# Designs tried in a protein design chat: VHH binders against q9y6x5. Part 210

Target 1, 379 residues: q9y6x5
Amino acid sequence: LPPKLLLVSFDGFRADYLKNYEFPHLQNFIKEGVLVEHVKNVFITKTFPNHYSIVTGLYEESHGIVANSMYDAVTKKHFSDSNDKDPFWWNEAVPIWVTNQLQENRSSAAAMWPGTDVPIHDTISSYFMNYNSSVSFEERLNNITMWLNNSNPPVTFATLYWEEPDASGHKYGPEDKENMSRVLKKIDDLIGDLVQRLKMLGLWENLNVIITSDHGMTQCSQDRLINLDSCIDHSYYTLIDLSPVAAILPKINRTEVYNKLKNCSPHMNVYLKEDIPNRFYYQHNDRIQPIILVADEGWTIVLNESSQKLGDHGYDNSLPSMHPFLAAHGPAFHKGYKHSTINIVDIYPMMCHILGLKPHPNNGTFGHTKCLLVDQWCI
Key: E = the ipSAE of ESMFold2; O = the ipSAE of OpenDDE; V2 = 0.75 times the mean of E and O plus 0.25 times the DockQ between their complexes.

## First folded at step 10 (VHH)

Design uc61 (framework vhh_8dlx_2; at its last look DockQ between E and O 0.01; V2 from the best seeds 0.00; counts 0 for: pae O 14.4 > 2, placed apart)
Fold by ESMFold2, look of step 11:
Structure uc61 (fold): chain B 379 residues (1-379), chain A 121 residues (1-121)
Amino acid sequence: as target 1 above (379 residues)
Amino acid sequence: EVQLVESGGGVVQPGRSLRLSCAASGFTFSRYAMHWVRQAPGKGLEWIGNIYHSGSTYYNPSLKSLVTISRDDSTNTLYLQMNSLRAEDTAIYYCARDKWGEARTSFFDYWGKGTLVTVSS
């Protein structure tokens, strides 16, 4: 009878899509459960960092996945989407699926959540799919539900990841109502399929389900480019990450590189690492480079080239356009309750509570999510 | 204009070795990570590996012992050395330029036209 939890992410699902587009299936899910209208994510507002923050409760500086593109000068190691499997990158934290499956009579399952196909602290998810973007949502869902119903020891924590609406948000921009309506309708249909499958398998009433996302999306334009090569000769630095948060490793004195960049564009903030605003919690990790450049919302840093993106994310996490939502349903959650906001790091201690796990030290606040839960006093 | 041009493909017997080249132009080659990708007939794209500006290389685990990627920044050329070729290595081989900070979507912004490798007896 242990409690079970399925954590689902639809990548790049901006919170206000719920108000601006039609989601009959997701709205029914919300009506029978809870909604958090805005989740304040972590800076930088990128995919790998925020997915790891959800499952560790940690800021990026604390869990070590500080960007989608990273470089470690000591080991000369590189991290990217094509090269994300070295446990070196992931081992600065313990994600919830590791903690869960180390418990007596428990397993974890994963359908492509970032990091679940990596042996973190020599432990890989008990059941998992190697990442492959060509695998359909139906197949991912089929594997997850099969594992939830048929595993010994039982799967008590499962994750499910889907690449949309992020991919389409980059391609079309979040304000392309014609194309995004089509994309978001398909996603709502997938949510309907998820709920219907759980009902058909007898899981719906006793499985806790969280549907959330890692970040939003903002509109970009060819009229809003910051040409970095116009401001500084590329020979003065190594570029580790480009846009909208550039990661700059100086080849000469870093103050000289900073001075060449500080007036490059009124639409870009340039920070020495020690001067990065404290509210970002983005300073205390060796993987954060000595200089970062933070473009204003909707601006793109380029290297004397045009940009092919019409939408992007990674910007300041105070921007509403960067915020996803969270919806949840199941025996742990109230029905018909709406909450305005939580921090994305708050999801981890809430999940630990639902599963009866002792959380590792983290940056989340359990009190921020108490009102979502039936077993808690809400004030 | 960014251009990537693969060469060195052709028909080769099983068990033999083959070296592919990719000539890069229109950008500062030395600052970019570069990738090799292949597509067998009727199949999806398969990532082979990459090489970063630092010279560090990473490979698809299923191909790691069979391939070597190198680069020559003085000639703006990317190389793929393939050994012990088998029939399943028949594919169009592409070089591609990495784009920083992308995840779970498209992580290449420019591709070559590819070079066909056919492994047959």
Scores: ipSAE 0.610, ipTM 0.849, lowest interface PAE 1.8, mean pLDDT 93
Fold by ESMFold2-Fast, scan of step 10:
Structure uc61 (fold): chain B 379 residues (1-379), chain A 121 residues (1-121)
Amino acid sequence: as target 1 above (379 residues)
Amino acid sequence: EVQLVESGGGVVQPGRSLRLSCAASGFTFSRYAMHWVRQAPGKGLEWIGNIYHSGSTYYNPSLKSLVTISRDDSTNTLYLQMNSLRAEDTAIYYCARDKWGEARTSFFDYWGKGTLVTVSS
C-alpha cells in the first residue's frame, strides 16, 4: 500500500503550553510516537508565511508569502486574508500537495490549510474545502477521512487546519490561565476525537500523522503601545502592514523616512531592507518593503488608537514564545522518542522522504529530522 | 471613537440597481482597507468585497460581475454599487474596517449597525 501522511495544524499552539497544561490525549499520541519540543519557525512569525514554509521547506523571501498583508509595487496588487485566492501570490514556490499530484498517480486532500483552495502552477489540491471559519473541526475531519479511504487515485497527502488556540490567544492572551486552560482542554479533546476516528475507520495503524503549528503567542498590553503617528506623519509613506512588523513604503526619500523613524521608540528596531539581519532570511523578495519596523516582544504598533489584542505573534523567531512544537505518530516514526529542536523548513524534506517524493530545492536539512524516522541511521 | 454608519437601503424591485453608502469617523479613513459584508435572513455572513487604501478592489468571485466598491477619502465615505438585484440579495449590509495583518481570525476591527435591503417583485 502506498505511504500516507496527514498533516494537522493547530494555529498558534505555543510550545511551552505542553509543559504548563495537561494534554492526556496528546500525551498518549506522543508516548507511541515522537515529540520535537521546539520548532524554530521563519520570520515573520505569522500564519500564512509559516504555513507555506511548512509545505515548501522555504524561507519567506523564497516562497513569496512574506506576510499576512502584502503589496507588490510592480503589479499594484494587494494581499490579505480576505483576498488570498489569486495564484500570483502563491506561485513563487511549489507546495508538497502539488509535487505529490504531479509525481506518480497520487491525489491530495485538504481541509483549509492556507493555499490549498488556490490553483498553484495550475494545480489545485485534488480534494479541498474552500476556507470557511464556521465549518466545525468534525466536518473537516469527516471530509479528510472520507477522502483518505475513498479516493482514486489514492490520497497519499492530506492536510487539516484549525484556527485555535490562535483566536483565543489573541483575545485572552497566553497568561490568562483560566481561559487558556479551557481552550487547550478543548483542543486536546479534538486530538482525542481525531485518533478515535482514525482507529474506527481502520486508518490508524498505516497512516503517518503529524500534529504541529505555525507559531506561538506572547502577552500584549495597553501599557506597551508604539504610536507610529508620533514618529512620522502618515503623508510621508504608505503603510503595507502594521504590527508587530510594520511594512513601510516611502512616498518621499527613503533615507528621510528612515531618519524620522529610527529614534522614535526604544521598543522598536527600524531597518532599511538591505540592513535586515541575515539570520531572519527576510530580504530578497520584491514583496518585502523598503523599510521594516520590528517591535520588541509584547509591544504593539498602533495608529493613534488603542489595541484590543491581549496576545500577538509576528515577533523575532529566536524568541521561544514564538515557537510551536511537532508531534508525530505512524509507521515512519519511532515510538517514545523526544527531540529538542528542528527548523520549520525541515518538515518539508522529511515529509517528501516519508511519501517517496523528490523534493524541490529547499532550505530544510533532512539530517535534522532523521532521528525521528525508523528507516534512518540516527548516530 | 470609531464609527461606521451605513445608509441607502430600502425596498427595490428585481433587476434594478442600488447604491449603499458608509460614513466613517473617528480614524484616518484613507489608511484602512474597507469591506462590505452581508447577512441574508437565517444565513451566515457573506463577504462581498474590499477596497484598499490604494483604491484596488477585490470581490467575492460569486458576486464580482454584480457589484462595484469605491471610496471617497475626501468625505470619508465607502460605497457599494449593486446591479441586477435578485431576491437572494435581500440582506442586512454592513461596512467594516480591516484589521491589520491577521489571518484566519476575524479580519474586522469595527462594523456598522447595517442597512436593510429588501428585493421584492
Scores: ipSAE 0.711, ipTM 0.869, lowest interface PAE 1.2, mean pLDDT 93
Fold by OpenDDE, look of step 11:
Structure uc61 (fold): chain B 379 residues (1-379), chain A 121 residues (1-121)
Amino acid sequence: as target 1 above (379 residues)
Amino acid sequence: EVQLVESGGGVVQPGRSLRLSCAASGFTFSRYAMHWVRQAPGKGLEWIGNIYHSGSTYYNPSLKSLVTISRDDSTNTLYLQMNSLRAEDTAIYYCARDKWGEARTSFFDYWGKGTLVTVSS
């Protein structure tokens, strides 16, 4: 049988949730599979960029989705979560579902994974759901598993996306034990539903399943605000993205804007585009604005309005609070194996290997995941 | 030409500490993640840990309490600090370069020749 792979993302699932809360279903999943305890994601640590990095193996500067909100000065186009359907933004890379679908006797399916409802390189997933946050996990799961089981040509790669625990993390903050316990319990139950559904359909033993996330969540506070209006007049710049990494498009001389911002707060680093630290791999793209502001962990960049979020993400990708996890189960994976860490871009070459796909050039290192795979030598 | 040269190995008594060095040349050291690996007599290779160009480190959980990896980009040198050495730590220790950056999928594209560490009373 051709190998099959289901990639599942629970948005904003911070890695240390596994240590601080109980996950009976997920732990069973891990017990019969593998766990990567920490996944170092890409900078900035936002939803669209990191989900696209998972499926392309590329840093944000390379795949071109550099934020949840973007602006292209040449075309005057804007990208946001409410305006993400233009292939212009996605065509700088080839995601794995496109590569997979172009193979003989294979098709791809997607339930609301970022970019899957857009024709990329004139190719759209054979089966997909338009993004709608009101659609239940059950409906998404039912569609995905139906397609995995009954499609011709067969679906060999599928994605499933869910918005929790990210939404709740923003609302309650990750340190709210009472509310987050309830939310994470629901997530574990959904994992139980997923496993049960696969078993009921006879897919469990033959389907490779990866459960991961795009980023974590850090605690925010009204006491940790950086007000840009205190440092610079709003008329001097356009804000393309706000917090915790602000993208600044100057309306006056860039140097003047930079000078007004560079000492705005001791809890914020200000970079000219050419001075962005190399470790971020966040420089070589025209969609990155001339100036970026990076708030320290737990600090929020605001204008005159106070932040309503008690949790946020998008910070330095070296922060543990920003890191998700990865668990996997299936014929390709060992059983009962735990690994400390990988980079999020390493997932792509691993998935390509599992599916027998030739990977596009990418920033991942296949060797980082060898120990997870039964057919590979592990040092 | 890329070169990695390990040094600092030798015979040490149990309980002692040892610091290994890996001298890198022929490439921009600061742009690569580096790894330490060891091979005990009659055993396979064992991953010890790595360090990214950012300075972030990750370790084999079985060895985490006993080892520290560091780097000095100004001298193109990788270090492995080992504490409380045991007989089972006897091995040839290798440094290896990890492909770091764009369009790279291979793992450990360059290795040193290794340095022998013998822990015996």
Scores: ipSAE 0.000, ipTM 0.235, lowest interface PAE 14.4, mean pLDDT 93
ESMFold2 (binder alone), look of step 11: mean pLDDT 83; pTM 0.843

Design uc62 (framework vhh_8dlx_2)
Fold by ESMFold2-Fast, scan of step 10:
Structure uc62 (fold): chain B 379 residues (1-379), chain A 121 residues (1-121)
Amino acid sequence: as target 1 above (379 residues)
Amino acid sequence: EVQLVESGGGVVQPGRSLRLSCAASGFTFSRYAMHWVRQAPGKGLEWIGNIYHSGSTYYNPSLKSLVTISRDDSTNTLYLQMNSLRAEDTAIYYCARDPWGEARTSFFDYWGKGTLVTVSS
C-alpha cells in the first residue's frame, strides 16, 4: 500500500489573497492540515518556469524552462507555450512523475500540469490529459480521481492544474475587490468540491493533498509603461520575450545594443547575461538571452502601444506580491500547523520524501519543510 | 488605440468552407503572435490555434485537420480558413493578441468583439 499524493495548482494565486478574502473551504482544509504563508518562487516568476521548478526542485537555469517564450542559441529552436510538445525543451531535468514511474512499480496521473503531456526522457505520465483550456475543473477532477481509484500499477502521484485566478488577475488586477472576490469565491467552491469528491470516493483519509500555486500578481497601469521602441530600433535585435522581463537577442554587436538600452528608463534594469544578479540563479543556460531587461514591479514593457493588463507577474522573486502559498492535508502532514516561508524548490524533495522516492540532485533543502511532516522532528 | 475587428461571419451550409478575417490596428502587428478562439452558444471558450510572427502555426488537436491560420503582415490581417463546416462549428469567433510571455491562463490582452458563424441548412 504505497503512499499517495495529489498536487493541485491554482495558477496566479497570490499569498496575500488569503489575508484579504474569505476562503471557508480552504480554511477548513488548513485547520486540519498545514499552511506555508509564503512560497518564494524562482526567477522569472512565470507559469511554465515555476510549475517545472515545483516538480524538479531546480532553478530555471538548471531545468531549462527559463520563460514561457524561449529561444535556444545552440539548436536555433523557438519554444511556443501554445502547443509545443518537443521533449527537447523539457529534457534538462527529471520531473517527479518520471521518477515515480521509474524507481518503483507505480503510475502517475496528470490533469494538465505543465509538461505532463510531453514525453520527458522517453517517459510520460501513465494517465494524462492533453492541454485544453476548455475542459472544466469538474472533468479534470473526475479523471484524476478515477485514475487514483482504478489503476494497476497504482497511481501514487497525481497532478491537477487550474488556470484561475491568473486570467482574472491579468484582466481586472489583483486590487479589484469586487471582481477578485467573485473569482476567489469560485475557486474556494472548487476546493470544496475537490474535498467532497475525495471523501465520497473513500480517498480522503489516506491521500496526501498539496494545494499551491506558481506565482502571485501585482497591479499594473497604463500610467506605468516602458516603450522599448523609444529605446532602440527593432531592426537591431530579435525579441524573444517582452514583459516584465524582456529577452533580447542582438542582430548587431551586443555592446552597441546594450549601450542603447542601459539608461533608457529609470523603471527598468538592463543586464548583460554575465551581470544578471547571482540571487536570481538565472544565468547558466543557453536559453537565457545575451541581454535581459527587468521591469520594476507594476511596470509593463510595450512596443509603442498601450496595455490592457491590469495585473501581471514575472517580476523579481523577492517581491511578496509574486509569492504564492502552500496548503497541505493528509497522513504525512501535521494538523493546524502554520509555517512562514519556504522556497518553491523545496517542494520537490518534500514530495519525494512523502512518496519514498530518491530525489534527483536538486536545489531544494529538505530541512526547510521538516516541520510540516509528522515523521520528522521540528526543532 | 489597439483594435482587432473580425469579419467574414454569417450563415453557411454544412460541408462548405468559410474564411474569417481579423483587421489589426494601433500596434506593430508583425511583432505579435495572434490567436483564434471560439464560443458556441451556452458553452465555454475553445482555443482554435495561433500563429507566430515567423509564420509557425499551432492548432487545437481536435480541430487541426479542419482549420488553417495565416497572416498578412503588409495589411495587418489575420485569417482563419475553415473547411467541412459542421453544425457544431456554430459559434462566435474571436481573434486575440498574444500577451507575450503568458502561458495557459487563457488571458489575451486584446480581443475583437467577435463574428458570428451559423452552420445550418
Scores: ipSAE 0.620, ipTM 0.835, lowest interface PAE 1.9, mean pLDDT 92

Design uc63 (framework vhh_8dlx_2)
Fold by ESMFold2-Fast, scan of step 10:
Structure uc63 (fold): chain B 379 residues (1-379), chain A 121 residues (1-121)
Amino acid sequence: as target 1 above (379 residues)
Amino acid sequence: EVQLVESGGGVVQPGRSLRLSCAASGFTFSRYAMHWVRQAPGKGLEWIGNIYHSGSTYYNPSLKSLVTISRDDSTNTLYLQMNSLRAEDTAIYYCARDYWGDARTSFFDYWGKGTLVTVSS
């Protein structure tokens, strides 16, 4: 039987939620599988960049999805996470579903994972759903399981994406224990539904399942605002992205814009593109703007007004609040094993190994995930 | 105070067209991307499309042939033109301001109160 893998993402699932709330279904999953307590994501710690890093094993500067909002100066195209259908934005990398379809003549299936409804290098996921936020988890699960069980060539790689707990994390903030408890209990129930559906359909015993996320969440406040309009007049630049990483395209001399910004707030770092810290791996791509502003954790950059966000992400990827977790179960994985930390780019080469695919050149290190796998020697 | 006020909803017959307006105040409208979002009875929020400050428009692929979004920065007004209306287009239509790159998670920092569109004979 060819190996099969289902990759599931719950957007914005901060790793520390596992320690502060009860997840009976997820804990049963982990008991018979593996848990990586922290996944160090890529900078910037946003949805589209990190989802594409999971499936390509590349830093954002290498795969080209460098933010949820991007601008290309040559074509004058704008990208948003609501308009991800132009292959132009996605063609700087080869995601795992494309490799899966081309190397083994296997099928891929996708329920809403970013990029899966776009032809990338003239290859689209064999089965997919166009992104629509109103489609229930149950409908996404029904389609994915139908395709896993009833396809020729067989579906060997499948993805499932869900918007929570990110939407609620933004609305309530991660410190709202009452509202977050309700939201996280619902997610745990959805994990229970997923496992039960796979068992009912006879898929559970032979399917590898990874449950992960793209980033965490940190608490924001009306007391932690950086007013960009107090630093610089809006006529001097075009704003490409605002918070917590502002992407600035100068309309005047770059040095003049930089000088107006560089000492404006003690809670914001201002970088010329070439001065962005090497540890971010966020420099070598034309979609990264000439000046980048990085707010300190929990600070929101605003345009002469208040912010409605009580939680946010996009901050420094060294922050534990920005880290998701990874849990996995299936024939490829040990049972009852706990691991401390991996890099989010390490997921791609691990998944290629499980599926028997040759990975494209990537920034991940297979050695970091060896202890999770039954067919590998740990140390 | 930031305000978004939708108008133009009502009862329309199947196959007809309707244009909705959203009047914005309390912020520099020309600096923000704006979105249209709808919620049909008993369903979740469905993103319709957006328009950038540059005038670039992007649409839900399922709705692209049926809708057009435009803006008039001189009057701080956002528009949604809808054509070939069907019963399933019955929904409350919301104007929403983009807080820069959170549209997929259904987080927008300001919403209007909505305008009801009922497609019925």
Scores: ipSAE 0.451, ipTM 0.758, lowest interface PAE 2.7, mean pLDDT 91

Design uc64 (framework vhh_8dlx_2)
Fold by ESMFold2-Fast, scan of step 10:
Structure uc64 (fold): chain B 379 residues (1-379), chain A 121 residues (1-121)
Amino acid sequence: as target 1 above (379 residues)
Amino acid sequence: EVQLVESGGGVVQPGRSLRLSCAASGFTFSRYAMHWVRQAPGKGLEWIGNIYHSGSTYYNPSLKSLVTISRDDSTNTLYLQMNSLRAEDTAIYYCARDYWGQARTSFFDYWGKGTLVTVSS
């Protein structure tokens, strides 16, 4: 019988929420499994880029989903979550569900993980749900468990995505203990429902389950705004993405636009594309614009107006507030083991190992996750 | 103060055409991508399409040749042209301003109050 893996993402689940709130169901999951306290995500720390990095093991400059809003200067195409189903945007990498279906002649199932409702290299997830935010967690879970139990060839890789706590993190900010407590309790109850459903179906002891997230969340404020219109007139450039990483396409000489921006705010770094710090791995792709602005943690870039956001993400990936966690349970994983940190790109080669797949070339290091696995030697 | 005001809704016969307008004020309209979204009675939000500041348009594939989105930056107005209207097009239609980089939250930073379109004979 081939090994099976269910990968679950709760969007925007900041790692240190685990220390500031109670998660009885998640703690029971961890007690008999593994916990990675911090996952260092890729830059920029946004939903689509990081979800695609988890399933490809690649930096954003390599897999091509470089932002949630992007522009390709070669083809002159625009991307947002309203037109995310064009395969053009996703075809620079091969996600794990494609590899799973082609190498091992097995099935994949997906409940709304980014990219799973798109044919990538002419291959779409064997079972999938078109993205629709109004579909309940219960309905997503029902479909995933049905497909895990009732598929031929067998579903060996399944994904499940949920929009919280990201939506509430943006609305209330992560420092709103009353509202965040309510939201996080609901998520813990959903984790309890997931575990109970898997136990009732006889899957729990033989299924590998990973619970993770794409990024964290930081507190924003009306007192921490960078007005881009005070730096440069809008007639000099086209804006591709705004905050907290602004993507600037100059309409005049690039150096002139750079000179107008470079000293505008002490709370924003301004980079020519070739000067973007190497540690970001955010340079070698046509979808990365000629000038990138990076706001300091908790600062919001605006266009001569206020912001509705009380929380945001997209900031420097070295910031602990941007880090998610990873918890896992199943026959591949040790019981009661805690690990401090891995890179988000390390998840892909670990998942390939668990499923017996040969990974495509990637930026992850299998050695970083060896201590989590029962079939590997740790030091 | 940012404001979006939809107009042009009402009762229309099946098979007819209707054009909705959205009047924008309080911001530099020409810099923003704009969206049309609808909500049929008892159902969730359905994205119709958007138009970028460049004039590039993208549509829900289910609606394709039935709708056209355009903009007039000189009058700060967004338009939705609907042709061959069906009973299923009965909905409240919203104009929304794009918020940069909010995947999977459906975050539009400003919405109009909506205009009701009823397709009935």
Scores: ipSAE 0.455, ipTM 0.746, lowest interface PAE 2.5, mean pLDDT 91

Design uc65 (framework vhh_8dlx_2)
Fold by ESMFold2-Fast, scan of step 10:
Structure uc65 (fold): chain B 379 residues (1-379), chain A 121 residues (1-121)
Amino acid sequence: as target 1 above (379 residues)
Amino acid sequence: EVQLVESGGGVVQPGRSLRLSCAASGFTFSRYAMHWVRQAPGKGLEWIGNIYHSGSTYYNPSLKSLVTISRDDSTNTLYLQMNSLRAEDTAIYYCARDYWGEGRTSFFDYWGKGTLVTVSS
């Protein structure tokens, strides 16, 4: 009976939503499982970087997915949500589904987790769905549960990704109690559906389930804009990423571009690559541009215009508003245990332990998650 | 004020070609990636493709052989060329501006109101 794990992500699920809204289904899941109240994610606090950190245990500078928008000057390749399928971008690390398939006679299954529809080191998830935002949660769940029950070799690692509450967090902002209450209730209902489906199919008793997220969300405003075009003329640089972390590729001398930017706004820090704070672990990768701009929480960098976003993320990973949570249930986990904080890179070695896999070198610390696990000492 | 205005829709017969236009104003058009998205009656949104500020294009694989996206930065205009139109291509077609660095959720920050294409004999 090999151990099985289902990893579920609800994109942009800010940790403190758990304290401000009611989640009866998630609370029932937690009562018989574990809750980590805060997960300290990696910088930058964006979707693709943090989803890849969860499954590799690496900082962004090490796994190579350093932003949601990237440009490689040598190959002329662009990276974004619409063109994320080039293995070039993903090959600087080995995600857990690849490790799962290569170390044991086991299969992996994926419903739309970033990277799972891409062959990485010539290995693609055994079962997967090509990314399509219009596919319902129910259809994703149906495919995952079918593959968990009907696979040879057996599926031992499965992933499921859902875009909410991130899309609504951007549209309404996290302080819109009316709209966020509706969105979060729907997510709780989906968690209820997930648990019920697993019980109905006889999977619940022997399956480890992790519910987590990649980042949080902070409130933005038309009153908190940084107009980059007031700082520097666009002819002096190529813009690789804009907000709230701007990636600047100079077309002239780097020092000249830096001098034009460095004092432009009191709500934006400007870093030469080598001066990026060590605590970010965001320096040692060619995809990190020569100049990085970091906006203060709730500030949006714009190009001589307004912003439609009422919520955003990508900010300093020390900010509690950027932190997700982690909840888990299953034979590997204690029942009714609450833990304060782990690092998002700690999830990977914990998952490797649960699956009996040897982790690739990583930035996580297994000791940080020991108290969650029944087979470990927690004194 | 950022504005995107689609045009060129209408009734077309199966097998014909049609070119849609999107007129952009209120921002420096040449600095943004632009997208085409459609919505068939009673269906969800379907991404067609995008074009980067560099001119590089990427397409939905199911539509790649049937569509071409181009831009004219001198007139702030985005184009969608559609060939071999079928009844199932009947949809409202939207142009959308790429929002920087949002991954899978808030990909577009501004949308046009859409232009209806009806493929019928």
Scores: ipSAE 0.429, ipTM 0.726, lowest interface PAE 2.7, mean pLDDT 91

